# VH-VL binders against f1rd40r3617to3795: the designs that were tried, part 13

Target 1, 179 residues: f1rd40r3617to3795
Amino acid sequence: FNISVQSGYEAISQELCVVTCLKDLTSVVDIKTSSRPAMIGSLTDGSTETFWESGDEDKNKTKSITISCVKGINASYVSVHVDNSRDIGNKVTSMIFLCGKAVEDLCRIKQIDLDSRHMGWVTSELPGGDHHVIKIELKGPENTLRVRQVKVLGWKEGESIKIAGQISASVAQQKNCEA

## First folded at step 7 (VH-VL; framework fv_dusigitumab)

Design k13
Fold by ESMFold2-Fast, scan of step 7:
Structure k13 (fold): chain C 179 residues (1-179), chain A 119 residues (1-119), chain B 111 residues (1-111)
Amino acid sequence: as target 1 above (179 residues)
Amino acid sequence: QVQLVQSGAEVKKPGASVKVSCKASGYTFTDYDINWVRQATGQGLEWMGWMNPNSGDTYYAQKFQGRVTMTRNTSISTAYMELSSLRSEDTAVYYCAREGWDYNWFDYWGQGTTVTVSS
Amino acid sequence: QSVLTQPPSVSAAPGQKVTISCSGSSSNIGDNYVSWYQQLPGTAPKLLIYDNNKRPSGIPDRFSGSKSGTSATLGITGLQTGDEADYYCGTWDSSLSAGYVFGGGTKLTVL
């Protein structure tokens, strides 16, 4: 599988080097959405032709996707596929990534703003932790929004020191709580 | 520990307004939405709306649209629900309840405020 | 009257099990997570089950939840007299102008 990042080609090259040592953890994490949980399967089916669409009734409520990891599973990156070029009436123009040990203690990692024509993967590096929760808050100009796929990359306890060291260093860098 | 403490019982005449307060403690007030739910004597639970304490945004159930106003004062971690043009049918216990970041459930409830509307 | 339909009452003997149903439509239970709330006489409701089948810390495993299609079920095993209460299901409704909706409530009596 391939990672796409919003930043320049040098960052993509750096990502590819690390990705060869990471595992796809998407099938072993728990995924929850703020609305329309019946559509969650569309986020992990391996196809960008299907989508999850948020509920119409929530108005100004924050739409989100929450990923929960079990003990021994360490997520290092989360990637979200958005296709604003096809989803003209359901655009995602901003994504806020949060992470923490429990849903009550989430810290903002970063915000990524998306072009109105964006299509492709949006990737966020995650802070370290043995068991943690990742929340992706989604914003857009329309009442509903669509996400096509979610991928979680990381390592299981027992990974080599070399690989774990690289992941832990990158993850620690992202541990920044924003107000 | 998380607590929501509501104001005391109120007795009002038809046509009056009532404003119920809900003081939060034990957590960061601006991180969790506050919902309001009422219950008439011997009846079920009825949802009224939510208020986001960080933004001030609100959403009211259609039945209460135009009569209810939900606000907050972040400096004292207190949420308010004001219901106007009171009728005898508004006699109920009014609860505030905390909703987490996932917006799917109410984990902590206030003790309730009894509002009686009588002539 | 309620958007979500529950039986008005249910009863069983101590130590037995009971099941409380909650029926809705595609726009509410079919499309959203279901929660269950316990209300002891004279008290505020208490969260018993969230996200269809998860228990908050402190809720014993005698309480369980499930969801299938447009219906949800609360199961209580090993009934105790302290379980006598009103039980409410609740969920968000995805239809326009809707919000959070509760079932009509079920009064549990332990014989």
Scores: ipSAE 0.137, ipTM 0.677, lowest interface PAE 5.0, mean pLDDT 83

Design k14
Fold by ESMFold2-Fast, scan of step 7:
Structure k14 (fold): chain C 179 residues (1-179), chain A 119 residues (1-119), chain B 111 residues (1-111)
Amino acid sequence: as target 1 above (179 residues)
Amino acid sequence: QVQLVQSGAEVKKPGASVKVSCKASGYTFTDYDINWVRQATGQGLEWMGWMNPDSGDTYYAQKFQGRVTMTRNTSISTAYMELSSLRSEDTAVYYCAREGWDYNYFDYWGQGTTVTVSS
Amino acid sequence: QSVLTQPPSVSAAPGQKVTISCSGSSSNIEDNYVSWYQQLPGTAPKLLIYDNNKRPSGIPDRFSGSKSGTSATLGITGLQTGDEADYYCGTWDSSLSAGYVFGGGTKLTVL
């Protein structure tokens, strides 16, 4: 699922319920990498010609991208652009998505394995609820990895429209996992 | 309620080895890297290396390579730092410190272990 | 000697504001996250700021951090006598001898 649109899109959750407009939240979330934070701008510059590359100080540490949401913004999807066909010495072959209300309270939501020639967006739907932090753990055969772009889509507090129905968008589906 | 409790003060002769322990409690020991940092009297902090308690992998500062060994025992949630071939310049307080979940900072520190090297 | 340069001391009166600088290079401060640690006399260091400008739970908002290029700054407003301590900046160094490096420390005296 390619969800790289800048302004967002409209989604209908049920026949009679909520019309929710998803927004590109990438510019208003905080993005942290396990190393080389000076390169974080390459992840959000709108270009797949630039990249973030993990540092040698990450030897045997988990390489990661962590997204933190401030109160009032709710992430629904996260997309990561990987180009293994160009980044042959820095491939990402597996991604593990975790979420929680704080960095110390993360649980795994899914793992996605990528083929050795993957090129394009890898998208994960995020569980509903009070998840302020999303962590993406990156695995590959080399000690350094490359990621080209990150996008976060979701909604802001007060930007949900009800056309009919009984449930608020603020009470999204909740998936609990244990770290 | 996260705590790192270190072993007591040591007095050693030049050429001896010292092994400092750091017992963790209040969190899942294998989820956080342990770093070791020392501080000579009246001087600044000096990083020595990190140890991953899940894998046992280590990374040592170049200055200590060949003299330092960092290990752990997961069954008792304890990290160890052993420094060999002690010199008077190794007289310092040695700290263990937990690296934050997303790395790059030390969020909890042990109380320190004073090691004195004298003849 | 430290690869990150801090002033050895700063002083101010209660209620005043101080800033403590930390200067490095592209391989450390510019390319990596900066943390600040407070060390009260006779105690272990305590994390004060992480990720350049974030505060751990329990750290009052009188403490702030910033980073620009190869330099970082710790700001303390509303100084209290209990703020007398040594302050250290720290960051990873991504050079060939990669490791964590600390500044030389700054002694803060509250008059």
Scores: ipSAE 0.338, ipTM 0.742, lowest interface PAE 3.7, mean pLDDT 85

Design k15
Fold by ESMFold2-Fast, scan of step 7:
Structure k15 (fold): chain C 179 residues (1-179), chain A 119 residues (1-119), chain B 111 residues (1-111)
Amino acid sequence: as target 1 above (179 residues)
Amino acid sequence: QVQLVQSGAEVKKPGASVKVSCKASGYTFTDYDINWVRQATGQGLEWMGWMNPWSGDTYYAQKFQGRVTMTRNTSISTAYMELSSLRSEDTAVYYCAREGWDYNYFDYWGQGTTVTVSS
Amino acid sequence: QSVLTQPPSVSAAPGQKVTISCSGSSSNIGDNYVSWYQQLPGTAPKLLIYDNNKRPSGIPDRFSGSKSGTSATLGITGLQTGDEADYYCGTWDSSLNAGYVFGGGTKLTVL
């Protein structure tokens, strides 16, 4: 079992919810796209039959999905559903995950390269701490890309202290340090 | 009438390269992926890779990684498969095949190109 | 390299029925659609069955397909001498960096 391991065919719930109580936060975060914002609803409607497709106006701009966490909401994992096997001419072959407190100060977390026939969820664990912005940069061989779903897991203020405190207490015991 | 027409037979020496062509007609060339499959005499089918004619994106079987290149020329609706560093075990009939619209199967095949690698 | 397992040969008389099996694993047949291809002597393969059990236009209903777990079968009823050919199953493998895989082929002889 490794939460950081990617599998093109695994749903987010199969990777993440074994030892900790995570909540689906997708409906309470703000999601923005680099273009075609009218299609954002397709990313969170629970269906992989609908999609967000980037516009031609993005050809020289980084294509992206940006998630903004409102006060009291803490994201722990983000998962993105891509179906390159159906989306001819709109393939996503690479994703770069970034996070930070503000858009102008984002830190790269990881890059995940996708098979050109990838179908399924791509999941990234987010580093501990307060994140206000998570950005997913998308790359592919064509002018436009398609993404079918986005899901965000984490905890709300009140539970985050208990979960983080439990984990931090374990680490602090080992290192003999104070917060 | 969907048709894939391949180039003629080739005889090559070990270490040479061969480039096989596959000319498509009867459909919109850029709408369907082209796969390449080979078959040695008396042997089974072996998948080599696919090429998306719209994007030029490719995926090669690990066995052929570094030796195969799949390309296309959309102005003449033609796909190409080039195999380098030829060995005697590369002697086979090479097929191009069109992948169905929703993937997962090969609905039309070229007639095949015999490549013989000999001394 | 891993291949889907088919019997090397099968034979029957005209008018009879044959079944050709194709055995794989969870990452190929278990996760993906199975296709069947007919190769007459000296010709290119021809699609017989796609998406486990569907026939392309022009393929008679004597040919049928099915899939259960990690195995698939091709059924041919009312055998004709023109059915004498090699038959291949094929499917995508879901494993990262895997591609399309074919069975070893089954030679059908109509006696």
Scores: ipSAE 0.005, ipTM 0.452, lowest interface PAE 13.8, mean pLDDT 81

Design k16
Fold by ESMFold2-Fast, scan of step 7:
Formats: sequence, structure tokens, C-alpha cells
Structure k16 (fold): chain C 179 residues (1-179), chain A 119 residues (1-119), chain B 111 residues (1-111)
Amino acid sequence: as target 1 above (179 residues)
Amino acid sequence: QVQLVQSGAEVKKPGASVKVSCKASGYTFTDYDINWVRQATGQGLEWMGWMNPRSGDTYYAQKFQGRVTMTRNTSISTAYMELSSLRSEDTAVYYCAREGWDYNYFDYWGQGTTVTVSS
Amino acid sequence: QSVLTQPPSVSAAPGQKVTISCSGSSSNIGDNYVSWYQQLPGTAPKLLIYDNNKRPSGIPDRFSGSKSGTSATLGITGLQTGDEADYYCGTWDSSLDAGYVFGGGTKLTVL
């Protein structure tokens, strides 16, 4: 089942909820990449025509995008736009989503495998709680890979969360990095 | 708390091999790469390579390729660096260092192991 | 020989400010994050700055980092005698022999 956010972008949810009640937090989070940080602006410019491409120095390392939330910012969903149909030499075929209170204590949320012709948004719901760091590990068959856009949706402390609360009730499956 | 504890000082003859250990504690050993860095007396830091403790994959600086081997034993959270065909210029302090979660920095270092190569 | 160039030494009195430069190329500093490490005499290096300008927990805010183009700078204000140490910049290098590279180190002397 699909849900939509203000920009016409879609996300997946088990309940019908228009994600317009959640804020687009992308401009207020810190985004870091495993390589080529000069291209991070391509991930957040609102266009799927531009891309971040991992560097050749990453060929022997896990390629990743990491999102850090400042105090008062709570992420509920993270979405990644991949276009394997255009990026035939830089495909992303697997994503692993992790989150935690700190970089030292990340827990795996889920792994999503992508079709070799995938085009569009890949969305992961995040567990409730004090998760300030989200890491997306990326795998593909080539030395370098491309990601076209990243979006972070959530809420700011002190704002109304009524619709988000209905979604967040599903975070009874809360995962934390203890023990 | 994160700790990396290295084995004690070694004195070796030219042509011998040395194997330095680095025991990790306070975190999940398989989640962070271990890098090895050396420092010859009065000189700067020199990177030698990294080892992924989950996969066992390694990458060595070209200068050490053919002489260095980096391994681990996950059951005891210990990394190893073995350097063979030792020469006097290999006299140095050898450090293990944990690579940060995003592979861009070394956040925790072992105390160092002094290796002296003399005849 | 170092791939990244640092001044070999700097000196200042307590309470003063110093800056330590680190110069590289597009394949290292230009394309990658820069870290700074402090090495007190007889000890292992300690991470001071990562991601160009971020401090680990426990590092005082009188230490700061910045990066512009192919150069990085470490700033230390309010110098204390306990800051007397060797300082190293470091970053990944994407050249043919890709690996981590360190600057040659800068010895900071505090009177």
C-alpha cells in the first residue's frame, strides 16, 4: 500500500495515510556519504536528474549514506531514489537500513533487494524512539553506484503529531541497540 | 567503553616474522574495520592496511603487499597483523585502530606494540 | 615522504592561538573528509577532529577544523601546556594506490 507526500513522491504504509502531516526534514538533517562528499548536494536538491556517485576509493568498502538528526528532530521515514534503468553501470541492487542513538550503536532495521531495472523511491519506516543516526548501506555489482535523491520525513519536537502518532503506534516493533 | 589492547613488545632478528595482536572490547567486533598504522622512531604515521572482521577481507598498502597479512579471530574479538622478512627499517611502534562507522577516520587506537629489528 | 604537507613545527605561548595547515590534492583532501589526530609524547594518537570540523565527545571546543578545496586547517585557541604534542592530518586517497594518508606531522611547542 502506498502513501504520498506533498511533492508527489510516494511511500509505503500498512494504513492509508497521506504523509503530508509529516515534515520534510531533509534540509535540517546532516547527510554524510562514504565518499565524494562534494556530490551530497545532488541528493537533496529536489531533482532526480542529478545524482551522487560513489568514488573508486569505495570499491573495497561498504558504500553508505548516513543521516544524523540534531536535537529536537525525529525521523519517521527515510526514502532513497534509485534509477537502475538509467544508471546501468552504477546499479544499486541491495540496501540495508540501520539506525541508533549514536554511531556506535546501530541496529539493522531491514534489507531491501532491488530489481536490476528498479526506478523510483525505496522507503524504510524507522522505529520509534531516540534514533538520531540512520545509515543506509548500499550494494551493487559495479565498482561505483549512484543514488539520485534522499528524503527524510518526520516531526519536530513541540509540533502536532496526530497523524504521525497513528503511524508511530506501529513502532511497537521498536528495535534498540541494547545487548 | 571501547578498548583495543595490543600484545607486548617484540625483538626480532632480520628475516624473521612478527605477529602483533589487538584485542577489542566494548563494542561489536564485526561491525568496524581494523586498520594498522606504524610509526618508525622519530617519524610520522604510516598506514599499512585494513581488515574487515566480519568478512575477513583485507586491503594492504602497496609498500607492504607481499610481506603483511592481516587476520582475525571473531570468537575472541582479536585482530592480528603479521609482518614477514623483517628489516631494520621495520623498527617501529605498530598501532591497531578502529575505523569509524563510515570509514573516514580512526576513532579508537590501541596503545601500540614496539617492534625492534636488530641483529 | 608525506603526501599531505604540514609545517614541521609551530610554537606559541599559553593563552595564544595557533593554526596548523594541511595541504593535499584533489584525490585526497579535495574528494574526502579530513581528520586530525593528537599524539602526546609517548602515547598513541587520539582523534581530535573528524568529518572536517566535528569533535568527538570529550574534545574541548577550543579545537576546531575546517576544509577549503584541497587544504584543511586545525585551529587551537587558548593554548595550554597540555596541548604540547604532535598533530597529524589524515584522509583517504582515491589515487591508483588508494589508501589512508597522513600528513608529516606538526610539533606544537607551548612555552
Scores: ipSAE 0.070, ipTM 0.647, lowest interface PAE 6.3, mean pLDDT 84

Design k17
Fold by ESMFold2-Fast, scan of step 7:
Structure k17 (fold): chain C 179 residues (1-179), chain A 119 residues (1-119), chain B 111 residues (1-111)
Amino acid sequence: as target 1 above (179 residues)
Amino acid sequence: QVQLVQSGAEVKKPGASVKVSCKASGYTFTDYDINWVRQATGQGLEWMGWMNPYEGDTYYAQKFQGRVTMTRNTSISTAYMELSSLRSEDTAVYYCAREGWDYNYFDYWGQGTTVTVSS
Amino acid sequence: QSVLTQPPSVSAAPGQKVTISCSGSSSNIGDNYVSWYQQLPGTAPKLLIYDNNKRPSGIPDRFSGSKSGTSATLGITGLQTGDEADYYCGTWDSSLSAGYVFGGGTKLTVL
């Protein structure tokens, strides 16, 4: 699982660090797509050779992937794999990430633009706090688009790790569950 | 809190046009698509199309292409549906409905506007 | 005719359970989410179920939805006189119509 993230561990001070043990939460969140829900399994099967392709029935609507977290599950990062180099007629050129406590309370986090030949993971860090719903809006020049994989990283409530004392980068990295 | 309030009943002649309004309140108007659905007396629901109030994009059911126009005025949070070349078969109650945050369902509906097409 | 098939009517006594079916094809129910709408006489439709089986805030848990293959079902338990209404299923259609489609509606009579 290849993922790019904005930053690593946050050091509160040289003597105290908060190390988050990130877990793959993809199997315990609810994933909804704007169309073609029968293909959702292609987004979570661990393979970038399969894909979800949006339906022609949502041709001019914003295509989206929505992730809902149950209570006690905290998402920190969401990653989306796009392969515009293979999906020439179904390119994704822009992603807008939103999150909130409920579907009626979504706030825009960021927009990431992709070049026409993009291939790889696109990752958004999620703001701290109670975010139970994450929406990824997808834009492209064609009437349908393709996404190959989705991953949600975070932790279950009560699984945060704090360590006291001086921590080297290597020691901090050993606390990462994805490392 | 969320409300969609539609304009009043209309009586039109065959061949005329009708423009129905739908005023939204209680939410950010530009965040949700507006769909239009009609229902003839004693009959079922028939979808007509949707309009995105942020960009103004529209999509119309094939049956209504060439006769329907969906627009909005964001300064007054109001959506419009204009149907031209009216026929007696267009006599129906016309509803506006807000599409849910992730699409695919209509979570709030206007009260309906009765349009009667008669000579 | 509607592309989604519902029984035209169902009836039961207060306290009983009813199910309302909605049958379609791979291009609509098979590939898309199903919603259910309740329409009381003289009123606008109201969202009852969305995303196959989810309830909006304010809808009691005696209403439930399910989907299997190209068919969906609305279940109502503990029937009350206030449930007497027309019920519509709805979904997107991926075929040439490329739009939202409703079932023909089912009139529920509470005896």
Scores: ipSAE 0.317, ipTM 0.727, lowest interface PAE 4.0, mean pLDDT 84

Design k18
Fold by ESMFold2-Fast, scan of step 7:
Structure k18 (fold): chain C 179 residues (1-179), chain A 119 residues (1-119), chain B 111 residues (1-111)
Amino acid sequence: as target 1 above (179 residues)
Amino acid sequence: QVQLVQSGAEVKKPGASVKVSCKASGYTFTDYDINWVRQATGQGLEWMGWMNPYTGDTYYAQKFQGRVTMTRNTSISTAYMELSSLRSEDTAVYYCAREGWDYNYFDYWGQGTTVTVSS
Amino acid sequence: QSVLTQPPSVSAAPGQKVTISCSGSSSNIGENYVSWYQQLPGTAPKLLIYDNNKRPSGIPDRFSGSKSGTSATLGITGLQTGDEADYYCGTWDSSLSAGYVFGGGTKLTVL
C-alpha cells in the first residue's frame, strides 16, 4: 500500500505529533458510492486486485465516492488507487476532491488529472477545520469507471501515542475551497 | 432554506405537449441532480428520469423514452420537464425532486403540478 | 404494477407499533440503498428514511428503517393520528437498465 503524502501539519506544542501521528482510518469512516454500493468492500479490502465499478444504470451521472467521518474522527489525507493500465475500458482521467461539514456544504479542494496509463495512488491533503464529509468526483471517457482502493489517513480525538499526543484541526492548513 | 417551486396546473388536449418548470432556491442549483416523478389520481409514485443541472445530461425511464425531455436554465436555477404526445393516462401530478449528494434518495420535493389531459 | 411489493394497507391504534414491509430482488433492494417516503393526503412526498436506516434532520426517532437481503422494513412506534399517510419504499434497479423504482405504497390508518 503506497501513499504519497503531500504535506504535514505544524505542531502547536511539544506533545503534538506531525506526520508520524497519522493513522489509517479507512475501517472507521463511512464510505458511500454513487452506484453499486454492494462493491464498496472492494475499495477497502487492502487489495488492488479487486475494484469498485460504477453502475451502467447511472450512465451519465457524476460518479463519486463519499466519505463521512463520525464524531471524534478527523481525516487529514485521502488516497485513491486507480489502475488505468489494466482498466482500459473503465479509465479515471480526472478526480475532483471536495470537503465540508455536511453533504450540503461542500467546497472544491482540488482537481487532479490522471495520465491515460496511470497506475497507483492519488492523494489529496484535506484542509483543517470542521470538515466531516469528503467527496471524490470521478471523470472518464467510458460509461463506467473503476477504482481499486480508498484510504483515509488522520487521527482520533483523545487518542494518544507513546511518544506524542495528537494534532489539532486548528493548526492544519486553512480550508481553501471554491464553490 | 431549500425550496423547489413548480409551475401551475395545466389542462391539455390529447396529442399536445406540456412543459412543467421547477425553480430551485436555497442551495447551489448545479450541485444536485433533479428527478421527475409522477402520480396518477389514487395511484402510486412513478419515476420518469433524472437531469444533471451542471452538465445537462439526462436519463429517462424506458416507458417515457421518446416522449420526455428534461432540460434546465442555470441562470434562473430552473429545471424543466416536457412530455409530448399526451394521452388521457398522462393525467397526473408531476413532481420534481432533488437527489441527495450521494445519489441514493430524494431529499426535497416540489409541491407538484397537476396536468389534466382531456378533450 | 410496482416493482417493489408493499402491503396495500396497515392499521393500528394510537401509541402502538407498526411495521411496513418492502420486498424486491437482488438487482434493486439486494444491491442498493433503500429510502422511505411519507405522503400526507394532498401533499408532496417527504423523505422519512434514507440509506436503509438513516433519518433526515427533523424526523423523530420513532421512525426507523432496516434492510435484510432483498427486503426492507419501515418501523413506526408510538403511533399518532398525524401519521395517517401513504408510505412508499424506493431504490435504484440495475436490471431495468433504467432507474429508480417505488413500491406500490401502503396506506396507514390509525384507528
Scores: ipSAE 0.034, ipTM 0.614, lowest interface PAE 7.5, mean pLDDT 83

Design k19
Fold by ESMFold2-Fast, scan of step 7:
Structure k19 (fold): chain C 179 residues (1-179), chain A 119 residues (1-119), chain B 111 residues (1-111)
Amino acid sequence: as target 1 above (179 residues)
Amino acid sequence: QVQLVQSGAEVKKPGASVKVSCKASGYKFTDYDINWVRQATGQGLEWMGWMNPYEGDTYYAQKFQGRVTMTRNTSISTAYMELSSLRSEDTAVYYCAREGWDYNYFDYWGQGTTVTVSS
Amino acid sequence: QSVLTQPPSVSAAPGQKVTISCSGSSSNIGDNYVSWYQQLPGTAPKLLIYDNNKRPSGIPDRFSGSKSGTSATLGITGLQTGDEADYYCGTWDSSLSAGYVFGGGTKLTVL
């Protein structure tokens, strides 16, 4: 599958002409940052004009955003908005996505390298199954970095998934944790 | 089972140095930062610094800058804290503590090493 | 002097409730996660609460944490004699460039 996320609520499989209607779960998940938790609201306020900036106190520590899902919440995609074109002294040039059942049990999903002038959403598909914790590790050339928005897309247990096209009731998993 | 086991008590004279060890077991040593915290008799906890065992990177509290050195030996999963130019006010119990995987808290502590500086 | 302010002592009877406050500023508690540590006499500190209100495995639910603005609170219900200890709050301080700070500690006496 080649899947793109449009409008934050719709994931489209171009190969199978499947439209999967996903819900924005951002308000019902728990979000933790490696530093400056007072700024977490800037990540979820629906605006790309505000930002979370990692703290100087992090120094050489890996900067991260951790998302924890409660029972009945199933995350399918995580999207992160980065604006390196405005945040010249706080660029994000690499993101590593990890997931697992618990904080101490995380497997790497993928690494995405970003252009030094990147502006826009970076989206990672999550593997199916019981993945209650998603961690996004952030790397950049400067001491601090900025992220402008985070969005979690998926479905709630008991909610309908709308599937149209050649796949009637099946949803395919795309990735598993890396060893 | 996560454990941090520290070296035994030390008695030093003013001007000497002391090196405390902290042996980790029950987890992957290089995945968690080690912090050092001290406590003078009848007083509160005082943070000294952290050391990243994977790269060896360190950061020290300003009060100890120039006197403290934090190192590790990954082959034996052991962290070290050396404090030089000892003064009587350095008399304290010194603790190593593992920082949680996502930082900001100390989830496991060593039993402490008593360092007495006396003339 | 401690950067974070705690009452030096609190006391209550077995089975009662007690709260321990921790007051700071915008650069520490206001901008960072708060943890609480229990230190029984003659022992190393033990993590009791992390990320403002989360309990590690093995910590009973009679211990709770909360944070509002520049202050944090540790709550203990159903007090037991084994709870006699010193309690410390701790957090990072943004103004100290990666410096961790502890409160002065609160001695809990179960009468």
Scores: ipSAE 0.470, ipTM 0.780, lowest interface PAE 2.9, mean pLDDT 85

Design k2
Fold by ESMFold2-Fast, scan of step 7:
Structure k2 (fold): chain C 179 residues (1-179), chain A 119 residues (1-119), chain B 111 residues (1-111)
Amino acid sequence: as target 1 above (179 residues)
Amino acid sequence: QVQLVQSGAEVKKPGASVKVSCKASGYRFTDYDINWVRQATGQGLEWMGWMNPYSGDTYYAQKFQGRVTMTRNTSISTAYMELSSLRSEDTAVYYCAREGWDYNYFDYWGQGTTVTVSS
Amino acid sequence: QSVLTQPPSVSAAPGQKVTISCSGSSSNIGDNYVSWYQQLPGTAPKLLIYDNNKRPSGIPDRFSGSKSGTSATLGITGLQTGDEADYYCGTWDSSLDAGYVFGGGTKLTVL
């Protein structure tokens, strides 16, 4: 999943847009969980047949997955795979996405509610700027929750950024390539 | 500037109860759990439980179950820990500590409250 | 008795390196993140290491942490007299009703 787009150069009183290729950055970010860190490998192994399951010791506390980006890594999207159809006793019915420069300075981006039979990827676009920490808070009806996979999409400084002329499909506020 | 400021020293007789306060400042009080940890004279650290200031939910170490109560007052950003049926072995310094954002460590600690139980 | 085992004391000369071990089980260290706390005489504990090997802002790089299996280690290089303190490891225990557990503490003496 990375697409390169190059368009015009030499502006002539026209509005400019910027397009960026996205790539999978999951292997170059640090991932933490609120409990059961021994299971973190299940979130990044490329398989939706394995899972991370939160612990009972964090009862009543918010279960979460925290992603930390190193210098020069810019996350644009985070995708989380939830399979409530198989994980009947460990459903995730709500996800809250937060981001910021440090764990002590996080702002809520959005909340996504999931169907009780949800199966598949849940993707959140991240705001532009220097976001070094992304936190995903997970809620559900049971004491423990399961997540099967996490992916981080984005770009590295100095890679896949083009200044383009007007493009009919991307003219508004979109800085990222679709698909 | 994150600070946790605890109430002053207490002297109690066996069988009494003590209530220690912990006033938080420099952050959103409801965003971080408060844990309570004690330390008897010359001994190590002993975890007592946590209190979620947003929900009021608590979890107590089994050793203290039935004797400890952890509460909060969100309007004044203050956490409380009450220990009843005091015994001489409860003589200790009691600390409140803020649990880090991801629940795995205690990043800021109160200065401690000395509780002495003697006849 | 403490659930996590630490040596009761350790000593070294100024400028030397010292290591402090912390041994547990699969339900605590094996399954969870380890933290280290420094307690100077007469003061509250201070977070020294979190997430097995990370330093909070203001902690010098002379302090390091590591974890392997069910054991964790705190390393201190370039030992200074101001490092004389009690050091505690700590972690969550996944066992029913266990909660957060600390090691018994290690008294560091700088000779």
Scores: ipSAE 0.263, ipTM 0.709, lowest interface PAE 4.6, mean pLDDT 84

